# VHH binders against 1-(5-phosphoribosyl)-5-[(5-phosphoribosylamino)methylideneamino] imidazole-4-carboxamide isomerase 1 (hisA1), part 6

Target 1, 247 residues: 1-(5-phosphoribosyl)-5-[(5-phosphoribosylamino)methylideneamino] imidazole-4-carboxamide isomerase 1 (hisA1), of Ruegeria sp. (q1ght0)
Amino acid sequence: MMIYPTMELLDGRCVTLDKGNLDAPMIWHVDPVETAKGFAEAGAEWMHLTDFNALQGDSSNQDLVEELIRTAGLPIQLGGGIRSREQAEFWIEKGVGRVVIGTMAAYDPAAVAELAKYYPDQVVLAVDVWQGQVMTEGWRKSGAWTPEAFVKAFGNAPFAGILVTDIDSDMSDLDAQLGLISGLAEQAHSPVIASGVVRSKDDISRLKYLPNISGALVGRALFNKTITLEEAMETAQPNPEPVAEFL

## First folded at step 7 (VHH; framework vhh_gocatamig_d2)

Design z07 (from a4 with Q100M)
Fold by ESMFold2-Fast, scan of step 7:
Structure z07 (fold): chain B 247 residues (1-247), chain A 119 residues (1-119)
Amino acid sequence: as target 1 above (247 residues)
Amino acid sequence: EVQLVESGGGLVQPGGSLTLSCAASGFTVSSNYLAWYRQAPGKKRELVAGITSGGSTVYMDSVKGRFTISRDNAKNSVYLQMNSLRAEDTAVYYCATYSMDWKGTFDYWGQGTLVTVSS
């Protein structure tokens, strides 16, 4: 299972949000570029980057994101505010490894499926779930999409991955989060990446045994020093292949 | 008392045109995304067109080139100009607005206006 060290940006700073609250971010007083280089030096194969200004239609972080893509030393999957083919192509042409698409997929599922076919293995579908419904700017109303129907609508598109977040589960509801993620992974044609699950090494241990879970995002726990990136990656490594016993 | 009120629906012949209007009251739309959705009998609600605070537009495939969304922040309104109407465009059309945040939460929906395309 791949660990994705996760960086979230707001106004040029690394932040962590509690349940998406942009008015009260926890600010990590670190340099974003040096932090990303640190992820690469620790041996991470990919990182996840979310641009919260871009989510709000604000391009203030654009130069910083371009610098991260150029200098971090590992491929980046980028989320936040990518709402058109033109925006996705802009980032792909800048050398981003993957673009993460959520809102656009609900607005125009056909266009996002087409994008994934044109850029195979470079598009990640974001599936944010709240109260049993897919949450995007276009699909808030009750009965719009179930997570299962939404994922199935894209089933044959060549996504690099499906990034699943259970928005309304708090950390005490880990079993509910794992149930949702596991259920979607069973029917998904693309590998599933878990988001919002990892608080400790034990959470990684539970995820790595679920079928078709290809990776997990780790953000807050790295910045608050609850777990090191090296510990996360070691814990996520597959167990040695079982051998026949003489008994 | 924040609300969106749609108008302009009605009966029209195939190939005809209609302009839908949505007036917001109780809040200012200038910084908000505005969108038109529709729901036909027995069908799920679907996005027809959207417009960002900066004026960028999104359209569903079947209406591209036929429908035009626009906004007037001074009048606190959004519009949908519908040309070359088809029987399949028959639906209740809803105006919606929401904050642009990572959770994709809608702020407000209108009551809807019926568009019937038939001969």
Scores: ipSAE 0.000, ipTM 0.137, lowest interface PAE 17.4, mean pLDDT 81

Design z09 (from a4 with T97V)
Fold by ESMFold2-Fast, scan of step 7:
Structure z09 (fold): chain B 247 residues (1-247), chain A 119 residues (1-119)
Amino acid sequence: as target 1 above (247 residues)
Amino acid sequence: EVQLVESGGGLVQPGGSLTLSCAASGFTVSSNYLAWYRQAPGKKRELVAGITSGGSTVYMDSVKGRFTISRDNAKNSVYLQMNSLRAEDTAVYYCAVYSQDWKGTFDYWGQGTLVTVSS
């Protein structure tokens, strides 16, 4: 299972939000560029980057995101405010590894399925769940989609992954989060990436045994120093294979 | 002893320009995120502009195209060039330096410099 060290940006700073509340961020007083380079130096193969200004239609972080793509030293999957093919293509041309699409997919699923077809393995479908419904517009608006119907609507579209976030479970309700993610992974044709689940090494240990889970985002737990990135990656490794016998 | 010292504030007419400077002493800033904040009376302190260690910049929407943040690592300094100033830019401006590692996070703040845009 791949660990995705996760960076969230608001007004050029690394932040963590409680349930998407933009008005009261926890601010981590670190340089985003040096932090991303640290992820690469620790051995991460990918990182996840969310741009909260872009989520609100604000391009303030564009220069910073471009610098991260050029200099971080690992591929980036970028989410936040990508709501048109033109915006997705802009980031792909800038060298981003993957674009994460949520709101656009809920409003125009056919366009997003086509995007995934033209950029195979470069589009990630975001499935943000609140009270049994898929949320849009930075978790501010509920659509008519259930998570199951939403994932099923995309059929065989060649997504790089499906990023699942359960935002209505508190962090102590791991079983409910794992149930949702596991259920969607059984239906999905693309690999599933878990978000908002990892609080400790034990959460990683539970995730790695679920079928069709390809990775997990780890953000808050890295910034608050509950887990090091090296510890997370070590914990996520598959168990050693049995020793072969001479026969 | 760590110090941040701002300078360049003052009274200016609408449409005018000012350059704010912030010099750090007691440590080097070359690997740190540097930022300018402002606070008007009765309002929260807000981010105006930021610059990464590599030179990428971020601006508050209302100052884009008018303000430019820059850094000079050899002088251990960060600057804010303010053009086309408006009455609503009137505030105390603060320089901030952010830490770089996972072992501890903190920021250093200057004492602030007052910018008044006359009507």
Scores: ipSAE 0.011, ipTM 0.446, lowest interface PAE 9.1, mean pLDDT 84

Design z10 (from a4 with T97S)
Fold by ESMFold2-Fast, scan of step 7:
Structure z10 (fold): chain B 247 residues (1-247), chain A 119 residues (1-119)
Amino acid sequence: as target 1 above (247 residues)
Amino acid sequence: EVQLVESGGGLVQPGGSLTLSCAASGFTVSSNYLAWYRQAPGKKRELVAGITSGGSTVYMDSVKGRFTISRDNAKNSVYLQMNSLRAEDTAVYYCASYSQDWKGTFDYWGQGTLVTVSS
């Protein structure tokens, strides 16, 4: 299982949000570029980047995101505010590894399925779940989609992954989060990436035994130093094959 | 002695320009994220502009195109060029430096410099 060190940006700073609350971010006083280089140096194969200003229609982080794409030293999957084919293509042309599409996919699933077919393995479908419904616009609005119907609507479109976030389960309710992610992974034709689950090494251990989970985002736990990136990657490695015992 | 010292504030007429400077002493800024914040009376402190160690910039929407942040690592300084100033830009402006090393995350703040835009 791949670990995606996760960076979230608000006003040019690395932040973490409690349940998506943009009005009270926890600010991590680090340089974003040096932090991303640190992820690459630790051996991460990919990182996840969310631009919270872009979620609000604010392009103020654009130059910073372009610098991260050029200099981080690992491929980036970028989310936040990508709501048109033109915006997705802009980032792909700038060298981003993957674009993460949520709101656009809920409003125009046909256009997003077409985008995934045109850029195979470069589009990630975001499935943010609140009270059994798919959320849009930075978790501010809910649509008529259930997570299951939403994923099914895209059929076998060649997404690089499906990024699943359960935003209404208590952080202590791991079983409910794993149930949602596992259920979607069973019916998905694309690999599933878990988001909002990893608080400790034990959470990674539980995720790696679920079928069709290809990776997990780890953000807050890295910034607050609950786990190191090296520990997370080591924990996510497959267990050695069992050796048969002979009498 | 570790400090950030702002300078360049003052009274200016609407449409005028000012350049704010911030000099660091007791530490080096070359690997740090550097930023300018401002706080107007009765309002929260807000980010005005930021610049990464590599030179990429971030601006608050209301100042984009009017303000320019820059850094000079050899002078251990960060600057804010403010053009087309408006009454709404009146605030105390603060310089900040953010760093992470083996000791963890640490930040430094200046004392602030007052900018008043009024006729």
Scores: ipSAE 0.006, ipTM 0.399, lowest interface PAE 9.8, mean pLDDT 85

Design z11 (from a4 with T97K)
Fold by ESMFold2-Fast, scan of step 7:
Structure z11 (fold): chain B 247 residues (1-247), chain A 119 residues (1-119)
Amino acid sequence: as target 1 above (247 residues)
Amino acid sequence: EVQLVESGGGLVQPGGSLTLSCAASGFTVSSNYLAWYRQAPGKKRELVAGITSGGSTVYMDSVKGRFTISRDNAKNSVYLQMNSLRAEDTAVYYCAKYSQDWKGTFDYWGQGTLVTVSS
């Protein structure tokens, strides 16, 4: 399973939000560019980047995101405010590895399926879940879709992955989060990437044994030092050494 | 030891201009993310402008087009050029350095320099 070190940007700073609350971000006092280079140096194969200003229609992070794409030293999957084919193509032309699309897919699934056909393995479908419904507009609106119906609507579209976030589960309710993610993974034709699950190494251990889970985002737990990126990647290894009895 | 020393604050009339300077020691500005923050009385400290190691810049919406952040690598200094100043720009301005270590860190702050925009 692949670990995606996750960076979230608000006003040029690395942040973490409690359940998407933009009014009270936890600010991590780190250099975004050097942080991304550190992810590459630690051996990460991909990183996830979310631009919270772009979610609100604010392009103020654009130069920073372009610099991260140029200099991070690993491919980036970019989410936040990509709501048209033109915006998706802009980032693909800038050299982003993948674009993450949520709101556009809920409102125009045919257009997003067509986009995935033109850019195979470069489009990620975001499935953000709140109280049994797919959320749109940066987790601010309940959509018309259930998660199951939404995933099924895309059939065989060649997504690079399906990014599943359960945004209403209690931090202590890991079983509910894993149940949602594994249930969607059983229906999906694309690999599933888990988001909002990894709080500790134990969460990684449970995810790696679920079928069709290709990776997990790890954000807050890296920045608050609950786990290191090296520990996360080691824990995600699919072939651990067998436990042996010694005489 | 990392040190940041701000200068250039003062009283200026609305519509005027002012340049803030931040002299750095203990590290090189060319390889670090440096930012200007400000704090007005009774308000939270807020990001005004930032410049990354690669030279990309970010600005808060209310100063975009009026303020310009830059650096001089030879002088190991960062600057904030402030044009078309408004009364609401009145604040203590701080220079801040973010750590390069992705494993979590803390930022360093200068002592601050007061900018007062009034007639």
Scores: ipSAE 0.000, ipTM 0.305, lowest interface PAE 12.8, mean pLDDT 83

